# Ledger of designs, part 123: VH-VL binders against q8ixk2r445to577

Target 1, 133 residues: q8ixk2r445to577
Amino acid sequence: FFGMLQNKGLTDYCFDYNPPDENQIVGHQVILYLCHGMGQNQFFEYTSQKEIRYNTHQPEGCIAVEAGMDTLIMHLCEETAPENQKFILQEDGSLFHEQSKKCVQAARKESSDSFVPLLRDCTNSDHQKWFFK

## First folded at step 7 (VH-VL)

Design kk31 (framework fv_axatilimab)
Fold by ESMFold2-Fast, scan of step 7:
Structure kk31 (fold): chain C 133 residues (1-133), chain A 120 residues (1-120), chain B 107 residues (1-107)
Amino acid sequence: as target 1 above (133 residues)
Amino acid sequence: EVTLKESGPALVKPTQTLTLTCTFSGFSLSTYGMGVGWIRQPPGKALEWLANIYWDDEKYYNPSLKNRLTISKDTSKNQVVLTMTNMDPVDTATYYCAHKLYPGHAFDIWGQGTMVTVSS
Amino acid sequence: DIQMTQSPSSLSASVGDRVTITCLASQGISYYLAWYQQKPGKAPKLLIYAASTLQSGVPSRFSGSGSGTDYTLTISSLQPEDFATYYCQQHYSTPWTFGGGTKVEIK
């Protein structure tokens, strides 16, 4: 799977990575933004190793969640994907983070005019369902 | 169908406080993501964003006017109220309220606007 | 604050013409750009959001493009109802700012 990773509940929103400094792509939070269809900051690849890769830069970035946190941040991809970088895209569209036993949900970033993907308890909410476009 | 309508005084004296009400239908500010903003336009000039409020009561203000502006909502009445203190003749403008589907989205449906003239 | 500069401030065109309006941001806005149409005495109408996505009900002759700091609105074949003032707006960072407007007049 590759393309724009779009939310079923927030129909117009896609995974987006827009680091403030193009030379420092690691360490910033992944956001959700209006799907623009122009690739670049919204182009991701879901790999057979259960990684969500950001293919716009070299070296490639991989989405990860640090222990005890619920935010998705960009890290460097590793030769063997660590557990915190593995997401299971299920048949119902749920994106399950196996290490934490939680699902990725489209949610408001606290005190911000932005939506972000966050780990939340798994529900059957459309805000937790994703697909590649 | 989403509709919004602005109401308030047509004439305001310098130093007075302006209170504008946006009454809407076709959506609720309890709906996840929804917001309402205020934008003004002085005669013959460009648009200027003033303030925004969302379903979760998050509020945003234009920093150049923040100390003069207050935005609030009454979800049960389908109303958003903007208050602006210490009015000046340069604040003469048409004031619009507009619907916002989600944070980060554009203002997709606008009210007709209400003209506010500030003069002595 | 992010400064939005529109070019030209006004233009004269005939029905059937291709019209191009440019919007320049003082810093990168990552496709967080909308275009509005305003007719005299009326409220603005949303045409395009996310730089290139056409709002429902807007004719396909309108299109948006661009990236980074440079964005363009194109009307492929101008119609009589398109004579209006057009505004761009960035949503990247508050305060959300508008361009100065481009008035499209009958030639």
Scores: ipSAE 0.074, ipTM 0.717, lowest interface PAE 5.4, mean pLDDT 88

Design kk32 (framework fv_axatilimab)
Fold by ESMFold2-Fast, scan of step 7:
Structure kk32 (fold): chain C 133 residues (1-133), chain A 120 residues (1-120), chain B 107 residues (1-107)
Amino acid sequence: as target 1 above (133 residues)
Amino acid sequence: EVTLKESGPALVKPTQTLTLTCTFSGFSLSTYGMGVGWIRQPPGKALEWLANIYWDDEKYYNPSLKNRLTISKDTSKNQVVLTMTNMDPVDTATYYCAHKLYPGRYFDIWGQGTMVTVSS
Amino acid sequence: DIQMTQSPSSLSASVGDRVTITCLASQGISYYLAWYQQKPGKAPKLLIYAASTLQSGVPSRFSGSGSGTDYTLTISSLQPEDFATYYCQQHYSTPWTFGGGTKVEIK
């Protein structure tokens, strides 16, 4: 699967990554933005190792969640995907982070007028359901 | 189907407090995802964002004016109220309220605007 | 705060002309850009959001492009109803800021 990773509940929002410094792509938070299809900041690949890869730059970035955190951040991809970079895209569209036992949910960024994907307890909400467009 | 209309005084004296009301129809500010913002435009000048309020009562203010602005909602009346203290002649502008569907989005539907003149 | 600079501040054009208006952000805004059209005595109308997505009902002669700090609004064949002032707005970070406007006048 590859393409724009869109939320079923926030129907016009997609995973988006465009760091302030294009010479350093790691360490910044993944955001949600209106699906536009321009450039490659919204194009992701879901791999057989259960990674969500960002292929716009070399080396490729992989979405990860650090221990004790609920935010999705960009890391460098590894030869063998570490547990914090593994997301199970389930048949119903839920995106399950196995290491934390939580699901990715479209949510408001704390103290801001914007949306981000965050780990939350799994529910059957459309805000926790994702699909490639 | 969404409509908004601003109301308030046309004339305000320097140092007084301005209170503007936005009355809307076609949506409820108790509905998930709904919001209303205020934007102003001095005659012949650019647009300036003032404040936003959302269905969950979260409020956001332009930092340059934060100490002068208060935004509130009355969901049962379909109204949003903006209060601005210590008015000055430079605050003379057309004031608009506008609809937002979700945080982080643009303003898609605007009211007609109400002109506020600040003079003695 | 992110500063938005529009150029030109005004231009004169004839019906049928191709018109290009530019908007420069003081820092990268990751396509978080909207364009508005405002006619004298009227409220602004949303034309484009997410840098390139046309709002429903906006004629196809309007298009947006750009990336990073540099964005453009293009009107491929100017019509009589297009004489207006155009504003860009970044909604990347609060406070949301608008450009100074570009007035498109009849030649």
Scores: ipSAE 0.322, ipTM 0.767, lowest interface PAE 3.0, mean pLDDT 88

Design kk33 (framework fv_axatilimab)
Fold by ESMFold2-Fast, scan of step 7:
Structure kk33 (fold): chain C 133 residues (1-133), chain A 120 residues (1-120), chain B 107 residues (1-107)
Amino acid sequence: as target 1 above (133 residues)
Amino acid sequence: EVTLKESGPALVKPTQTLTLTCTFSGFSLSTYGMGVGWIRQPPGKALEWLANIYWDDEKYYNPSLKNRLTISKDTSKNQVVLTMTNMDPVDTATYYCAHKLYPGRGFDIWGQGTMVTVSS
Amino acid sequence: DIQMTQSPSSLSASVGDRVTITCLASQGISYYLAWYQQKPGKAPKLLIYAASTLQSGVPSRFSGSGSGTDYTLTISSLQPEDFATYYCQQHYSTPWTFGGGTKVEIK
């Protein structure tokens, strides 16, 4: 399924990705921005392989977390999804990163007028609950 | 209902320090996502953003004025204070404080503004 | 700094007219764009944020559009109370800069 991935606690905020060059989508941080429904920068696909794909560009991007980091960054998708690109969207809305055993939480982006998704210890907070719209 | 009101001196001499207080009601600056900013407007000119402070005490300053500006909050008093050093006649303007619901949103509720004249 | 170029600087219009105001940013601002209305002697009023989202209580005749560097405010059918100065503002990066304003005057 696909759509805008919205936070339950931050009512109007969605996953957002704005690469500076559409031909070079790798290495930038995924952010949260007000859900606008206009740009394809907020359109994501959740796959049966537990990937969160950004497929409005070619090659397709997959959200990943590097070892020891807590930020979500865009990587190239692979034929077989590596563990760092797998997220389990659970019944309660939590988005669980299996390799790190942590949950995706909406948090402040330091020094910016924005929010970002970050890995945090799993809690029952609405800031850790997500849904496709 | 959110309301804000600016207060401070109407007249300031060149080289003096200006201190403006924004007193608000209807929200708490300890509330997640809330912020307060300061914007000024010289007579007949465009709006100029000065500074912003958020619930988590994160501060933003206009870089061209950063060495002159200090913004702080007192959550218990429902106040945000802006201090601007070394005032000059070109700083004559109406100064506004305004509420911001979340990072990424615009300034949704503004005070009435306070006119500050800088003259010898 | 991101420069916001607003056009036109002023325009004359009649009640019922469709009015369009444009803001050009000197670089991409990813929808971090707000529009404000200011009447003489009063504080600005927020009309639109995130380029196209109407602020609660603002009449539906106001709409915003655009992407990248190019943004537009439209008033579909001008009313007497809409004669004012309009400002755009980017807050993608500091300083959060405003456009020079567009004065909408009665014809």
Scores: ipSAE 0.252, ipTM 0.746, lowest interface PAE 3.1, mean pLDDT 88

Design kk34 (framework fv_axatilimab)
Fold by ESMFold2-Fast, scan of step 7:
Structure kk34 (fold): chain C 133 residues (1-133), chain A 120 residues (1-120), chain B 107 residues (1-107)
Amino acid sequence: as target 1 above (133 residues)
Amino acid sequence: EVTLKESGPALVKPTQTLTLTCTFSGFSLSTYGMGVGWIRQPPGKALEWLANIYWDDEKYYNPSLKNRLTISKDTSKNQVVLTMTNMDPVDTATYYCAHKLYPSRAFDIWGQGTMVTVSS
Amino acid sequence: DIQMTQSPSSLSASVGDRVTITCLASQGISYYLAWYQQKPGKAPKLLIYAASTLQSGVPSRFSGSGSGTDYTLTISSLQPEDFATYYCQQHYSTPWTFGGGTKVEIK
């Protein structure tokens, strides 16, 4: 799968990555933004290794969750994907982070006007259902 | 069809509190993602955002107005109310309410605006 | 706060002209940019959101482009009803901020 990773519940929003410096893609939080169809910041690839890759730039970025955190952060992709970079995209659209045993949910960022993907306990909520367009 | 209309006093004296009401139709503030904001425009000047309230009762305020603002909603009446304390002649402006779906979208439908003049 | 610098502040044009208006954000806004049209005595009307998405009912002569900090509104062939003041707005982060406006007036 590749393309825009869109939320079923928050219907017009897609995974988006906008680091402050385009030459340093590591260490910043993945956000949700209106699906704009212009590629770049919203183009992701789901790999056979269960990675969500941001490969618009080199070196390639891979979404990860730091220990004890619930936010999705961009890391450098590794030859052998570490467990914190593996997400299982299930048939029902759930995006399951196996290491934490939690699901990615579209959520409003606290004290912010923005939406972000966060790890939450798994439910049947449409806010936890994702698909590629 | 989404419509919004502002109502409130046309004249306010310095130091008084301004209360504006936005009455809307065509959507509910019970619906996920729905929000209403207030924007003002002094004569001949640019637009300035004031405050927003959303379906979940989350509120946002322009920090430059230093806690002079209170926004609230009455979902059953389809109304949003903005209160602004300690009015000054510099606050003379046309005040608009507008529909805004999700915090990260634009203001897509605007009321006609209501002119508020602050003078002695 | 994110500063929106809009240029030019005014321009004179004739019907049929191609008009371009620019907005510069003080930081990256990830395509969270809207354009509004305002005629004298009227409320602003949304033309474009998400940098390039046309609002329903807006004529195709209006288009938006840009990325990062730099955005442009283009009117490909100016019509008599297009003489108005145009504002950009970032809807990325609070406080949501508007540009100073560009007045498009008849030449």
Scores: ipSAE 0.013, ipTM 0.653, lowest interface PAE 7.6, mean pLDDT 87

Design kk35 (framework fv_axatilimab)
Fold by ESMFold2-Fast, scan of step 7:
Formats: sequence, C-alpha cells, structure tokens
Structure kk35 (fold): chain C 133 residues (1-133), chain A 120 residues (1-120), chain B 107 residues (1-107)
Amino acid sequence: as target 1 above (133 residues)
Amino acid sequence: EVTLKESGPALVKPTQTLTLTCTFSGFSLSTYGMGVGWIRQPPGKALEWLANIYWDDEKYYNPSLKNRLTISKDTSKNQVVLTMTNMDPVDTATYYCAHKLYPARAFDIWGQGTMVTVSS
Amino acid sequence: DIQMTQSPSSLSASVGDRVTITCLASQGISYYLAWYQQKPGKAPKLLIYAASTLQSGVPSRFSGSGSGTDYTLTISSLQPEDFATYYCQQHYSTPWTFGGGTKVEIK
C-alpha cells in the first residue's frame, strides 16, 4: 500500500522527506511535518519486502536505520532488502524495525523544534502507531 | 484568547544591555509544544528572528547574534525575557514577542511591539 | 542559513487585480513556509502556514502554493485593505529566516 504515513498520536503529522540538496537524495534524515495532502515529499510506499520506499525523486530511496543510531535516514534501495531497511507494520499500527527490535516513535528532534521518527523501545503509545492515508 | 505584550526601555545608550519582557496570557509555557519567540524590525527594513524558548526550556538563538542574546522564561509569571548585550545604533528596531502556532512553527499571535532606539 | 528571496520587492496594483508574490528558498524547505501581512505601524499578521493552509479568519482570496524551494502567495482579487507589505518565512531549520518583503502599493 502507499500514501502518506501518518501518526496516530501526533495526528497532524506525516512522514516527510525533503533533502536540502535535490541532487543528493540519500543520506538525510526523515522528518515529520504537518500533513499537507499533496503527496510528493510525503508520499511513501510500503512494499512486500517490508521496505518504506520513497519514489518521488530519482534515484529511489528506502528508509533505513544505521547501526547504533535511532534516526531514520534515506538510503538507496537494494535488490534484496537488507535487515536495516525492514519495518513490520503490525496490526495495531506499530512500525517495528526488525534488526533493532525497536519501534518507530514520533518525537521532537534534538537541536530543533522539528518532529522526527525515532527508534524507541516498543510501547503501546499512540505516538508509535502509524497508518497510510 | 492568546495575548502578548512587550515592555522595556524606549532608549538605550551604545554599549548598554537591553532587557525586554514579554508578558502573555491565554496559554502556559509549561504546555507541551508551546513556545515564544522574539523578532525585531529596524525602521523600514525586514523582519529578523532573534530567539525562541519552548515549554521544556529549550532555547534557540540567531547565530549572528548568539553571543549577545539570552532568553529565559518564568512560567509562574507568564513571562519570557530577552537580554541583548553591547547595544549599537544599528540595533534600533521595533522588538516583537510572538506565540508559536501549535502544531505548526509559524508565529500566529504577535505582541504590539516595543520601539527601542539606541542613541547617545 | 537558508536564504529567502522575495520578488518583486514592490509592486503597484489596483483594486480587483490578481497579485502574485514569489518566495525562493536557497534549499528545500518541505512546505515549512509561512506568509505574513504587515500594515504600517502594526505587528505582522499570519496569513498562511505550511505553505498553503489558511489561518483562521483570513479571507479566501488569499492562497499559497509551491513546493521544494519555490513558493507563491496569490491574492485573487485585491481589496483596499490588502495594500500592505508581505513577508515569507521558512521554519524548516534554525535560524528561521524571513524574505525581504514585498510592498503592495496602490496604482
């Protein structure tokens, strides 16, 4: 399925990817921004390989978490999805990162007044529940 | 419901320190997501953001002025204070405090502004 | 720092005209863009946030559009009370920066 990936707890916020350099689409942090309904930088695809794919720009990106990090970054998609790019969208809306055994939570970005998705220990918080719209 | 009002001296001599107080009502700066910012505007010129303070006491400063600026809050008094050191005639401006719109980061409610003239 | 360039710096228009003001960011700002209206001697008034969301109480003749680095404010049918200076502001990253302003003057 595809669409805007919205948070249940921060109901006005969606996954958003807008790299500062349009010629370098990978390597930047995924953020949360007010859901605007215009697709583009908020349009994601959840694949059968458990990837969260960003295909609005070329080259296509896949959300990943680097070793030891809790931030979600955009990386190039691979032929076979590596473990750090696999997220299980569970029935309760939790987005479970398989490699780290942690859940994606809406949180405030350090050194900024922006919100971002971060890996946290899994809880039943609405801030860890997501849905495609 | 939300109101803000700036107060402070109208005249400041070069090299002195400016202290401005923003007194507000209609929200609490202990409420999640709430923030207050300071913006200035020299006569006939564009707006320039100075500093923000948030409910969790996080502070952000304009890097061009960071070594001169201090922002603080007194949540019990509904006040935010901005201090700016080593005032210069080029700092002559109308100074505004403003409420940050939640959840967006725009400034939705502004004080009337207080004019500060720096002159000997 | 993200630099915001507004164009034009001033324009002359008549009541009933369609007015367009442009704001260009030096890098992508993910719709973290607000528009303000300022009348002489008054504090700025928020018109639009998140690039296209109209603030409560703002007339529908005001609209915002854009994406990436390029944003516009449109006034579909200029009214006498709309003669003012307009500013854009990015909220994507600190320091928050404003455009230089566009003065909309009566022709």
Scores: ipSAE 0.006, ipTM 0.621, lowest interface PAE 9.6, mean pLDDT 86

Design kk36 (framework fv_axatilimab)
Fold by ESMFold2-Fast, scan of step 7:
Structure kk36 (fold): chain C 133 residues (1-133), chain A 120 residues (1-120), chain B 107 residues (1-107)
Amino acid sequence: as target 1 above (133 residues)
Amino acid sequence: EVTLKESGPALVKPTQTLTLTCTFSGFSLSTYGMGVGWIRQPPGKALEWLANIYWDDEKYYNPSLKNRLTISKDTSKNQVVLTMTNMDPVDTATYYCARKLYPGRAFDIWGQGTMVTVSS
Amino acid sequence: DIQMTQSPSSLSASVGDRVTITCLASQGISYYLAWYQQKPGKAPKLLIYAASTLQSGVPSRFSGSGSGTDYTLTISSLQPEDFATYYCQQHYSTPWTFGGGTKVEIK
């Protein structure tokens, strides 16, 4: 799968990554933004290793969640994907982070004018359903 | 149809507090993602954002106005109120309220504006 | 604070002309950019959000483009009702800041 990773519940919102420093692609939070199709900030690849890759820059970025955290951040991709970078895209559209036993949900970032993908307990909410467009 | 309308005094004396009310129809601030903001425009000058409030009562303020601003909502009355303390002649402007559909989106529908003059 | 610089401050154009207005942000704003049209004595009207998405009801002659710090509004064939002042606004970071405006005047 490749393309814009769109939320079923927030129908106009897609995964988006645009770090403030073009030469520093890691360490920043992934956000949700209106699906616009402009540039590659919203282009992601879901790999056979269960990674969500950001291929706009070299070296490539891979979305990760650190232990005890609920935010998705950009890390460098590894030759063998570590467990914190693996997301299981299920047939119902749920994006399951096996290491934490949680699902990715579209949510408001508190004290920020943005929506973000966050880890939450798995539910049948459309805010936890994702698809590539 | 979505409409917003500003109301408040047309004339304010220096040092007084300005209170403006935005009354709206066609949407609710109990609806997920809905917000209302305030923007002003001094005569012949650019637009300046002042404050914003969302459905979840999250509030944002322009820090340049140094704690002069308070924004609140009354969801049952479809109203958002802005107060601005210690008014000065440089605060003379047309004040607008506008709907902000979602975090990260633009102000999509604006009120007609209300002119506030600050003078002795 | 993110500063938004519009150029030009004003321009003169004729009906049928292609008009381009530029907006420069002091830092990257990740397509969190809107364009507004304001006619004398009236409230601003939203034209474009998310840098390139046309607001419902806005004529197709308006288009937005850009990335990073550099964004443009284009009117492909200027009509009489398009003579107005245009403002850009960034929504990337608070305070949400507007450009100084570009006045499009009849030639």
Scores: ipSAE 0.318, ipTM 0.779, lowest interface PAE 2.9, mean pLDDT 89

Design kk37 (framework fv_axatilimab)
Fold by ESMFold2-Fast, scan of step 7:
Structure kk37 (fold): chain C 133 residues (1-133), chain A 120 residues (1-120), chain B 107 residues (1-107)
Amino acid sequence: as target 1 above (133 residues)
Amino acid sequence: EVTLKESGPALVKPTQTLTLTCTFSGFSLSTWGMGVGWIRQPPGKALEWLANIYWDDEKYYNPSLKNRLTISKDTSKNQVVLTMTNMDPVDTATYYCAHKLYPGRAFDIWGQGTMVTVSS
Amino acid sequence: DIQMTQSPSSLSASVGDRVTITCLASQGISYYLAWYQQKPGKAPKLLIYAASTLQSGVPSRFSGSGSGTDYTLTISSLQPEDFATYYCQQHYSTPWTFGGGTKVEIK
């Protein structure tokens, strides 16, 4: 699958990655922003390796969660996807993070007027359900 | 249908405290993602954001107003209250309350505004 | 704080004209830009948010574009009811700041 990765409960919001420097595409947090339909910062690919890949810049980025953390950050993609970069997009729309056994949920960014995807205990909430548009 | 209406005194003396109430309908501040903000506009000047409160009681204030502002909500009455201390003639403005659907969104529906004049 | 510089401060136009208003942010605001229309004695009305998304009920002759620090509001064919003051606002980070306004007057 590829396209804009949209939240079911937060209906107009998509995964968005806007690195502050085009020469430093990794290390920053993935956010949720209003879906604008123009691709670019909101265009992602879900791969057969269970990666969520950002291909707008070279080298390609892959979303990861570091051990013990709950934020989704952009890492460099590897030839074999490490466990911290693997997300299972389930039939009910849940994005299950293999290494942590948690689900990606749309949530408020701490101390900020913005939304971000965060790892949370899996629930049946629409804020944990995602689809490509 | 979302509607908001501001109420409060039309005239305030210097050094007094201003209390404005925003009464709304068509949404609840207990609903996930909902917010209400206050914006003011001095006669002939640009808009200036003052404060915002969200469903989870998180509050934001314009730092330039130096602890003069307090925003609170009353869930039972569908009201948001803004208090501004130590009023000065430069605070003369039309004060608006406005609905905000989610963090990161713009103010989509505005009240009609209430004019507050600060003079002796 | 993020400063919003809006230009021009005023312009004169005729019905049917294409009108462009520009907003410049002092730093990148990642499409967190809204446009409001305000008629004399009335509250502002939201036209566009997220730089290019039209608010429900806003005529399609209004459009927004831009990225980074530079944003524009375009009215493709000015109508009599469009004579008003227009404001941009960054809603990227607090304090949320507004531009100085652009008054669109009858030529």
Scores: ipSAE 0.299, ipTM 0.784, lowest interface PAE 3.7, mean pLDDT 89

